# VH-VL binders against NAD kinase (nadK): the designs that were tried, part 149

Target 1, 268 residues: NAD kinase (nadK), of Syntrophomonas wolfei subsp. wolfei (q0aze0)
Amino acid sequence: MKIILVNNRFKENTEKKAQEIAGQLSALNVEVIIDNGLDEPYAGTVDFIMVLGGDGTMLRAARRYGQRAIPVLGVNMGTVGFLSNIEINELAEYLPLILREEYSLEARMMLEVAVFQQQSLLTRVFCLNELLLRSNSPRMLSFALEISGQKLEPYRGDGLIVSTTTGSTAYSLSAGGPIADPQLDAFIVTPVASHIINKRPLVVSPEREISLHLLEEREAIIGIDGQIKMDFGAENRVLIKRAPHPLLMVNLKAKPFFTSIDRSLQRQ
Key: E = the ipSAE of ESMFold2; O = the ipSAE of OpenDDE; V2 = 0.75 times the mean of E and O plus 0.25 times the DockQ between their complexes.

## First folded at step 11 (VH-VL)

Design Y12 (framework fv_oberotatug; at its last look DockQ between E and O 0.70; V2 from the best seeds 0.00; counts 0 for: pae E 4.8 > 2)
Fold by ESMFold2, look of step 11:
Structure Y12 (fold): chain C 268 residues (1-268), chain A 125 residues (1-125), chain B 107 residues (1-107)
Amino acid sequence: as target 1 above (268 residues)
Amino acid sequence: EVQLVESGGGLVKPGGSLRLSCAASGFTFSNAWMSWVRQAPGKGLEWVGRIKSKIDGGTTDYAAPVQGRFTISRDDSKNTLYLQMNSLKTEDTAVYYCTTHPRYSGYTFLAFDIWGQGTLVTVSS
Amino acid sequence: DVQMTQSPSSLSASVGDRVTITCRASQSISRYLSWYQQRPGKAPNLLIYKASNLESGVPSRFSGSGSGTDFTLTISTLQPEDFATYYCQQSYDRPWTFGQGTKVEIK
């Protein structure tokens, strides 16, 4: 069995724990690849991904590995977020189940984001929470939203969020979007400080294709999961679809979503 | 009401084949791991094999005495579990139960939560 | 394979008695142990999972304890419906194995 162990190299306790766990797994003849963010994503075949850290480390793992249909386990090392399943001090209890593949999976929709300049594809990225389009100046944006070729009335404001249901508790929530059950597949489209009062958040079928472009020359930014930033101008457009594969999150321990919402948001 | 109903049991000669069915209702069958457990007359319980849900890989595992002779399959559109038994031996004579490992809470996914009433397979010349 | 040994193989008891059944694993199985009740002519019923957790709808007179290799099922005040055969089962490693059973009979 081969696993990737994802950690954050800038948090010493996470690095030390990752090394400790790698040693324990190696003693059980499990091959371990450590991904601390320095190197390119590991390209070889793996059976399992273990993420040591909070929701931010999970978001990075999802972007790097989420399209490979590999089980991903979130192991919390501090405050409980929305994306961890077990605590680090419980790992020894659950390790036999992991090694024997005695766990279930929960599928979480991801976004496929393609950014173009004119007709040329510049980049394609996958994300778990959201795409943010926002102004990078004091001036409002004027932009077009199309859903499966259906052009909506122009938007004016600070920007727009296109979120998964998993991302509904992230930036989309702060901008006035609904909390969504992560078991649903949907896009949540949330305006940011809209000047146009009748622009409400939209919940959109995951089968739709969403397109955004600016209607005036403005300095704007595309943000991905709050961790990647790209310049975005009048020469650009972005297409958003459901990613071909969901993130496969490992479920070893029951984690009720609805009874934990307030606690998880407080610690996010 | 959660329910499992086995069918297809009967008398078969050694070397023969038989296919058991288990009809499921009252729960989300496609999310469940399913097992077959057998009990020879007057004896204890013996796990036969397990099939995972498709999202969990859909893989099967078998006890050594039946490996290579028995095949577990599922049809999620019909909420039905199957056990294909080939090259039957007299030691395969037992009541065969289908059972669930429901997976949405706690640690119950490693236990056998819901059981059918069983179907008798007799292997005799 | 992990072997599960129950003790006793059978016992006689009266309504109201306290009944204790033990189960020993051939290796440590942590807390990956379940208990089942089987009445004559009926399918087994799950009583206890993860060594000590009562399944929903199981009377509180049933309790389980233990970890590692030694486990106990206790019926604090035996009722008429409790005359049955009881099995332990480990889920630590495949194949899932059961104890040989403990028959609880009317004295």
Scores: ipSAE 0.262, ipTM 0.698, lowest interface PAE 4.8, mean pLDDT 88
Fold by OpenDDE, look of step 11:
Structure Y12 (fold): chain C 268 residues (1-268), chain A 125 residues (1-125), chain B 107 residues (1-107)
Amino acid sequence: as target 1 above (268 residues)
Amino acid sequence: EVQLVESGGGLVKPGGSLRLSCAASGFTFSNAWMSWVRQAPGKGLEWVGRIKSKIDGGTTDYAAPVQGRFTISRDDSKNTLYLQMNSLKTEDTAVYYCTTHPRYSGYTFLAFDIWGQGTLVTVSS
Amino acid sequence: DVQMTQSPSSLSASVGDRVTITCRASQSISRYLSWYQQRPGKAPNLLIYKASNLESGVPSRFSGSGSGTDFTLTISTLQPEDFATYYCQQSYDRPWTFGQGTKVEIK
C-alpha cells in the first residue's frame, strides 16, 4: 500500500504529525509520501490519501489529487470544519481498517473551472468548494451569467459564487446561499452583494454549464476555494462544469451533516 | 423499514448447486455492503462472505470453507443479493442469512445490523 | 484467523438476575466487537457494536464493555424475553468470526 499524507508545511503541528504517522506507516511496510504543498503533486500511483488538517488542507488536496479517483480521508487536527471524517486521536483506531480497506466512500462533486483568454485556455482547475468572481475595486461589477446557453439578465454587484453542494457551507453560505446536502449534486450560484437586493441564489443541475464574463472594462479576480487567485478582465471568460470525476471521500465515521451544521450555525 | 427476505433454499445433493436470493427493501440497496451468514442446525453463526457496494469497488470476500465454491453477487437494479453455491457439501447445510449495512447508517461495517429471516439449505444424499 | 471464545457456553438464570457473558479474542481486536441475540427459531439481532455502543432500539439493560482481547456483555436485569443465545463477533479482520455462543436458559 502507498499513502500520501497531505499536510500544511506552515503548520508545524501537522508537519510533525505527518512525520510521525509516516514513521508508523513505514513500520507497517506502507510506503508513504508526504505532501506539504512545497512541491508539485506526487505523480506516482497511490492507494490512499490522508489529509492532516482542516478544510483548507482538504481543499488543496482535492485540487491536487481529486481527479485521480483515490480515496481521500480527512483527519481533523483540532479545527472546526466539514471536510474531515475523523480526529487525529482516532487515527490509531481506524488505521487497521484503512490498511484493510474496510471503509466506504462518499462521492463529492467537484467543479471543473476553465478560464479563457478569448478562445485560448489559460488554466483548468478542479476544485471542491467554489469559484468566486469578484471586483478588485470598490466598484460593482457588471457581468454576464449564462447557464447552458441561457443568458440571464446582467448581474451587477460585487461578484458571484459558483459552488458545489460541498461548498455550500463555505463562502456561499456567508454570501447568503442555501445549505445543501453534500449527497446532492448541484451547482449553487450565489450573488455577492448584488445590486438587486433580492437577487436569489440559484440551484442548478450538475448537467448544465455555467459561463461568466465581464460586460465592462473593469478589474476583477477569480478565486478558487479561497486559495487560488487570478486576475480576470473583460477579455476573459470562465466556464464551469461538473468535474468528470468526483472526490472520493473516505467515510470511516458517521458524521451527521445537518446536526453538525445546525450546531455550527448556532455558534456563530 | 429495512427488510431482507431470503429465498432459494432447499434440498440438494452433494456436488450440486443452488442459488440463494435476498430481496432488499426500505433502504438504498446500491449503497449497502451485504453479507451472507450461515448457521448449521444447532450450531453457531458463521460468516460466509461479503460484497461491497459498487462505489466502494464491489469487491467480494469469502470465508475459507466456501472459497472457490460460493460466489456473491448483486443486482442493484433489482435490489437483490445473490449467493451462488456450487459443489455443495453436507457441511454446507445451514440456514443462510442475508445481512446488510447501509452506508448512511454510520460506520460501514461495524456489525451486521439487519438480518433476513434466513433460508434453509440442506445438502444430503 | 481471529478466534472468538465465549464464556460460559450456557448459563441458567432467573428473571431479574444480572447476567454477564464474556468473549475473548485470540488477538487484539481493539473495539471491533459486536454482540448479537438470537431467540429460538429467529434470526440474530444486533445488540452492541464497537464493544460498547448500544444498537438503536435495544433496551438499556444491555451493555457492553472491553477492548483488546477481553469483552463483556451484561444484562443488568434479565427479562423473560432475554432468554436466548448470545454471540460475539469480531469485525477487526476478515474472516469475520463469531464466538460459539452462550445460551441463557431459564433457571
Scores: ipSAE 0.823, ipTM 0.907, lowest interface PAE 0.6, mean pLDDT 93
ESMFold2 (binder alone), look of step 11: mean pLDDT 92; pTM 0.940

Design Y13 (framework fv_oberotatug; at its last look DockQ between E and O 0.70; V2 from the best seeds 0.00; counts 0 for: pae E 5.0 > 2)
Fold by OpenDDE, look of step 11:
Structure Y13 (fold): chain C 268 residues (1-268), chain A 123 residues (1-123), chain B 107 residues (1-107)
Amino acid sequence: as target 1 above (268 residues)
Amino acid sequence: EVQLVESGGGLVKPGGSLRLSCAASGFTFSNAWMSWVRQAPGKGLEWVGRIKSKIDGGTTDYAAPVQGRFTISRDDSKNTLYLQMNSLKTEDTAVYYCTTHRYSGYFLAFDIWGQGTLVTVSS
Amino acid sequence: DVQMTQSPSSLSASVGDRVTITCRASQSISRYLSWYQQRPGKAPNLLIYKASNLESGVPSRFSGSGSGTDFTLTISTLQPEDFATYYCQQSYDRPWTFGQGTKVEIK
């Protein structure tokens, strides 16, 4: 068995723990690759991915490895989040199940985000939470939203979020988007400070495609999962689709979503 | 109500074949791991084999005594589990139970059982 | 394979008695042990999972404890319906194996 341990190099505690776990796994004749984000994603075949940290680390892991249909386990290290399944102190208990493949998987829809310069593809990224289009100035943006070729009325505001149901509890929520069942596949399109006060979030079928472009010569930013940032201008287009493969999240421990969300919301 | 109903049991000669069915209701069958467990007359329980859900790979595992002779399969569209038994032996005589693992990964137990179907292998 | 050994193989008890059944694994199985009850002519029923968790609908007089190799099922106050055969089962490693059973009989 080969396992990738994904951690955050900027958090010393996760690095240390990754090394410890790697040692433990090696002692059990498991090959371990540690990915702290410093290097390119490991290109070799692996059987399992452990994410040590919080939601941010999971998002990075999803972007790096989500397309490979590998089980991904979130191991929380003292942070509050929605994407971890077990706690670090529980890992020893569940390790036998992992090694014997006695776990269930939950498929989470990801986004395929393609950014174009005219007709040329600049980048294609898969992400678990959301794409954000926002103004890079104090001024509002004017931008066009198309859903499966249907042109909506121009948007005016600070920006727009296209989120998965997984991402519904992330930035989309802060922007007034609905909380979605992560077992549901859908796009959530949430306006960010629209000048139209009554502009409502849209829940869109995963079978549809979403296109965005600016209607004015202004500087904007594309954000992906709050971690990737790129400039976005009038010559750019973004196309959002359902990723061809879902993230396969390991489910070792029952974690009721709706009770968790209530708890989390009460803490905010 | 969660329910499992086995069928297909009966009398068969050594070397013969038999196919058992298990009809599931009251839960999301497609998400559940399923097992067969047998019990020889007057004896204890013996795990026969398991099949995972499709999302979890749909793989099967078998106990050594039935390996190569028995095949577990499932039809999620019919909420049905199957046990194809070939090259039957007298020691395969038992009540065969269909069981669920509805919460696989959480506790890995046989949480629901059918009433069983009797398979008798005799000359 | 992991061998499961129950003790005793049989016991006689009266209604109201405290009954204790033990199960020993040939190797450490952590907490991956379940207990089942089987009444005569009936299918087994899950009582305890993961060594100490009570299955939904099971009376609170049933309890499980233990980890590693030694486990215990306890019936605090035996009821008439509790006269049955009890099995432990490990899910630590395949093949999954059962104990030989403990028959609880009326004294």
Scores: ipSAE 0.779, ipTM 0.897, lowest interface PAE 0.7, mean pLDDT 93
Fold by ESMFold2, look of step 11:
Structure Y13 (fold): chain C 268 residues (1-268), chain A 123 residues (1-123), chain B 107 residues (1-107)
Amino acid sequence: as target 1 above (268 residues)
Amino acid sequence: EVQLVESGGGLVKPGGSLRLSCAASGFTFSNAWMSWVRQAPGKGLEWVGRIKSKIDGGTTDYAAPVQGRFTISRDDSKNTLYLQMNSLKTEDTAVYYCTTHRYSGYFLAFDIWGQGTLVTVSS
Amino acid sequence: DVQMTQSPSSLSASVGDRVTITCRASQSISRYLSWYQQRPGKAPNLLIYKASNLESGVPSRFSGSGSGTDFTLTISTLQPEDFATYYCQQSYDRPWTFGQGTKVEIK
């Protein structure tokens, strides 16, 4: 068996624990690839991904590996967020189940984000939480939103969030979007400081295609999961779809989403 | 409201075949791992095999005595689990239960059981 | 395969008695042990999962303990409906195996 062990070299004191876990796995004849964020994503085949850290480390793992249909386990090393399943001190108990594949998977919808300059594709990225379009100046943006070819009345404000249901408890929530059950597949489209009264958050079928572009020259940015930033101007547009593959999150332990949402939000 | 109902049991000669069905209701069948467990008359419980949900790979595992002779399948559109039994032996005589795996994140146990269907293999 | 051995194979008890059934695994199974009750002519019911967790709807007179190789099911105050056969089952390693059963009979 070959696994990727994802950590954040600058957070949660994860470096020492990653070494310890890699040693344990190697002693069990498990090949370990360490992804601490410095190098390109490992390109070879692997059977399992273990994420040591909080939701931010999971977001990076999802962007790097989420389209490979590989089981991903979140292991909490501090304050429990929304994306970890077990605590680091429980890992030894669950390791036999991991090695024997005695766990279930929960699918989490991801976004596929394609950014164009005129007719040319500049980049394609995947994200677990959200795409943010926002102003990069004191001035408001004027921008167009299309949903499956249907042109909505122009938006005017600080920006827009296109979120998954998993991302509903992240930036979308702060901007006034609803908390959504992460078992649902949907887009949540949340305006940021809109000056247009009838621009409420929208919940949109995952089968739709969402397109954004600016209606006038302005300095803007596209943010991905709060971790990737790209300049966005009048020459650009972005196309957002449901990603071909969901993130496959490993479930070894009960996840009481509804009974714990207040505590999870407080601890972020 | 949650229930599992087995059917298709009966009398079969050694070497024969039989297909059992298990109709599920009251829960999301497509997310569940399902097992067959059997109990010979007057004896204890014996796990026969398991099928995972499609999202978890849809794979099957079997106990050694039935490997190669029994096939577990599922039809999620009909909420139905199947057990195809070929090359039956007298040792396969038992009440066959379908059951769900308990998966609240910790381990596997069998939390929901049908009432069973009797399979008798005799000449 | 992990073999599960229950003790005793049968016992006689009166309503109100404390009943203890033990289960021993042939190797460590951590806490991956479940207990089932089977009344005559009925399907088994899950009582305890992960050694000590009471399944929803099971009376609090049932409790489980243990880890590693030695496990115990206790019925603190036996009731008339508790006369049944009890099985332990490991879920640590395939094939998932059951103990031979412990029949609890009325005195």
Scores: ipSAE 0.218, ipTM 0.686, lowest interface PAE 5.0, mean pLDDT 89
ESMFold2 (binder alone), look of step 11: mean pLDDT 91; pTM 0.937

Design Y14 (framework fv_oberotatug; at its last look DockQ between E and O 0.48; V2 from the best seeds 0.00; counts 0 for: pae E 3.1 > 2)
Fold by ESMFold2, look of step 11:
Structure Y14 (fold): chain C 268 residues (1-268), chain A 123 residues (1-123), chain B 107 residues (1-107)
Amino acid sequence: as target 1 above (268 residues)
Amino acid sequence: EVQLVESGGGLVKPGGSLRLSCAASGFTFSNAWMSWVRQAPGKGLEWVGRIKSKIDGGTTDYAAPVQGRFTISRDDSKNTLYLQMNSLKTEDTAVYYCTTHPRYGYFLAFDIWGQGTLVTVSS
Amino acid sequence: DVQMTQSPSSLSASVGDRVTITCRASQSISRYLSWYQQRPGKAPNLLIYKASNLESGVPSRFSGSGSGTDFTLTISTLQPEDFATYYCQQSYDRPWTFGQGTKVEIK
């Protein structure tokens, strides 16, 4: 059996722990590839991905590996989040289930984001939480949103979020979007500081295609999962659709979503 | 009310076939991993086989004595688990229980059991 | 295959007695052990999972302990409804196997 251990190079505790776990797994004849973010994603065949860290490390793992249909387990290293399943001190107890593939999977919808310049594809990226379009200057944006070819009235404001249901508790929530059950597949489209009062958040079928472009020349940015940014201007267009594969998250313990929301809301 | 109800048991000759059904109610059947466990009269319990939920791949595993002769399937639209038993032997005589594994946290324990259906393989 | 051996195979006890049943695995199974109760003529029901966790609705007079190869089920004050056969079961590795059973009878 071959496993990728994903950790965060900026958090020394996760890197040291990843080496320790790799040693323990190697002693059990498990081949281990460590991905600390410094190298390109491992391109070979693997059976399982273990993410050591918080939601940010899981988001990177999802972007790197989420389209490969490989089971991904989030292991919490002390920071409470929405995407971890077990604690690091429980790993030894659950290891027999992992090694024997006796675990359940939960599919989480991902976005496929294609950015164009004129008619040429510049890049395609996948994300677990959201795409953010926002102004990169003090001036607001004027932009068009199309949903499956249906052109909405122009938007004016600081930007727009296109989120998965998993991302509904991230930036979309702060911008006034609804909390969504991550078991649902949907886009959540949330305006950011809209000057058009009647522009409400939209919940959109995952079968739709969403297109965005600027209606006047402005400096803007496309943000992906709060971790990647790219410049976006009047000659660009972005197309957003459901990614071909969901992230396959491993569940070894129940993590009640609705109880977690209550705690998170109390802390805001 | 959570319930598993087996049916389809009866008397069959060696070499014959029989199909058992297990009707489920009161829980989300499509999420459940399901097993068959049998008990020969006056004897202990023996795991027969398991089917995972379709979400988890729908794969099956069998105990060695029944491998190749028994087939487990499920119909999530009818909340029903099936056991197709072919090439039956007298050693297959038992009460057959359907049972569940909780989706999480039980380390593959069998939490919900039906009352069983008797299969008798005799000439 | 992991073989599970229970001791004793049967015992006689009175209402109010403390009853202890042991289960030994042929290899370490960590805490991947469950206990079941089967009353005469009825299906088994789950008592204990993960060696020591009580299933919902199981009276607190039942307790489980152990890890590795040696496990114990204890009934602190035997009640009339507790006269049954008890099985341990490992879930560490397939095939999942049961102990041979311990019959608890009225003295």
Scores: ipSAE 0.528, ipTM 0.806, lowest interface PAE 2.7, mean pLDDT 90
Fold by OpenDDE, look of step 11:
Structure Y14 (fold): chain C 268 residues (1-268), chain A 123 residues (1-123), chain B 107 residues (1-107)
Amino acid sequence: as target 1 above (268 residues)
Amino acid sequence: EVQLVESGGGLVKPGGSLRLSCAASGFTFSNAWMSWVRQAPGKGLEWVGRIKSKIDGGTTDYAAPVQGRFTISRDDSKNTLYLQMNSLKTEDTAVYYCTTHPRYGYFLAFDIWGQGTLVTVSS
Amino acid sequence: DVQMTQSPSSLSASVGDRVTITCRASQSISRYLSWYQQRPGKAPNLLIYKASNLESGVPSRFSGSGSGTDFTLTISTLQPEDFATYYCQQSYDRPWTFGQGTKVEIK
């Protein structure tokens, strides 16, 4: 068995733990690759991905490896989040089951985000939470939203979020988006400070495609999962689709979503 | 309400074959791992085998006494679990129970049981 | 294979009694142990999972404890409906195995 341990090199506790776990796994004749984000994603075949840290680390792992249809386990390192399944102190208990593949998987829809410069593809990224289009100035943006070729009325505001149902509890929530069942596949389109006060979030079928472009010469940015940032201007277009592969999240223990969300929201 | 209903049990001669069915209702069958557990008359419980959900690979595992003779399969479109029993032996005589391992119950226990169907292997 | 040994094989008790059943695994199974109750002529019912978690709908008089190799099922106050056979089962490793059962009879 080969396992990738994904951690955050900027968090010493996760790095140390990754090394410790790697040692433990090696002692069990498991090959281990540690990915702290310093290098390119490991290109070889692996059987399992263990994410050590919080939601941010999971998001990075999803972007790096989500397209490879590999089981991904979130191991919480003491942070509050939605994407971890077990706690670090529980790992020892569950490790035998992991090695024996006695776990269940949950498929989570990801976004395929393609950014174009006119007709040329600049980048394509798969992400678990959301794409954000926002103004890079104190001024509002004017931008066009198309859904499956249907042109909506121009949007005016600070920006727009296109989120998965997984991402519904992330920035979309802060922007007034609905909380979505992670077992449901859908796009959530949430306006960010629209000048139309009653502009409502949209829940869109995963079968549809979403296109965004600016209607004016202004500086904007695209954000992906709050971690990737790129400049976005009038010459750019973004196309959002359902990723061809979902993230396969490992379930080792029951984690009821709706009760968890209530607890999390009360803590904020 | 979650319900499992076994059928197909009966009398069969040694060396014969029999196919059991288990009709599931009240839960998302396609997401559930399923097992067969048998109980010989007056004896204890014995795990027969398991089939995972499709998303988890749909793989099967069997107890040694039935390995190579029994086959577990499922039809998710019909919410039905099957147990194909070939080369039956007298020691296979038992009540056969269909059981669940729901995906939200990651404790790997048999949370729901059918009422069982009796298989009698006798000459 | 992991062998599960229950003790005792049978016991007699009265309504209101505290009943304790033990289950020993031939090797460490962490907490991957379940307890089942089977009444005569009926299918088994899950009581406890993961050594100490009470299944939904099961009376609180049932409790489980233990880890590693030694586990215990306790009925704090035996009720008439509790006269049955009880089984432990490990899910730590395949094949999944049951204890031989403990029959709780009325004294």
Scores: ipSAE 0.833, ipTM 0.908, lowest interface PAE 0.6, mean pLDDT 93
ESMFold2 (binder alone), look of step 11: mean pLDDT 92; pTM 0.941
ESMFold2, look of step 14: ipSAE 0.479; ipTM 0.783
ESMFold2 (binder alone), look of step 14: mean pLDDT 91; pTM 0.941
OpenDDE, look of step 14: ipSAE 0.828; ipTM 0.906

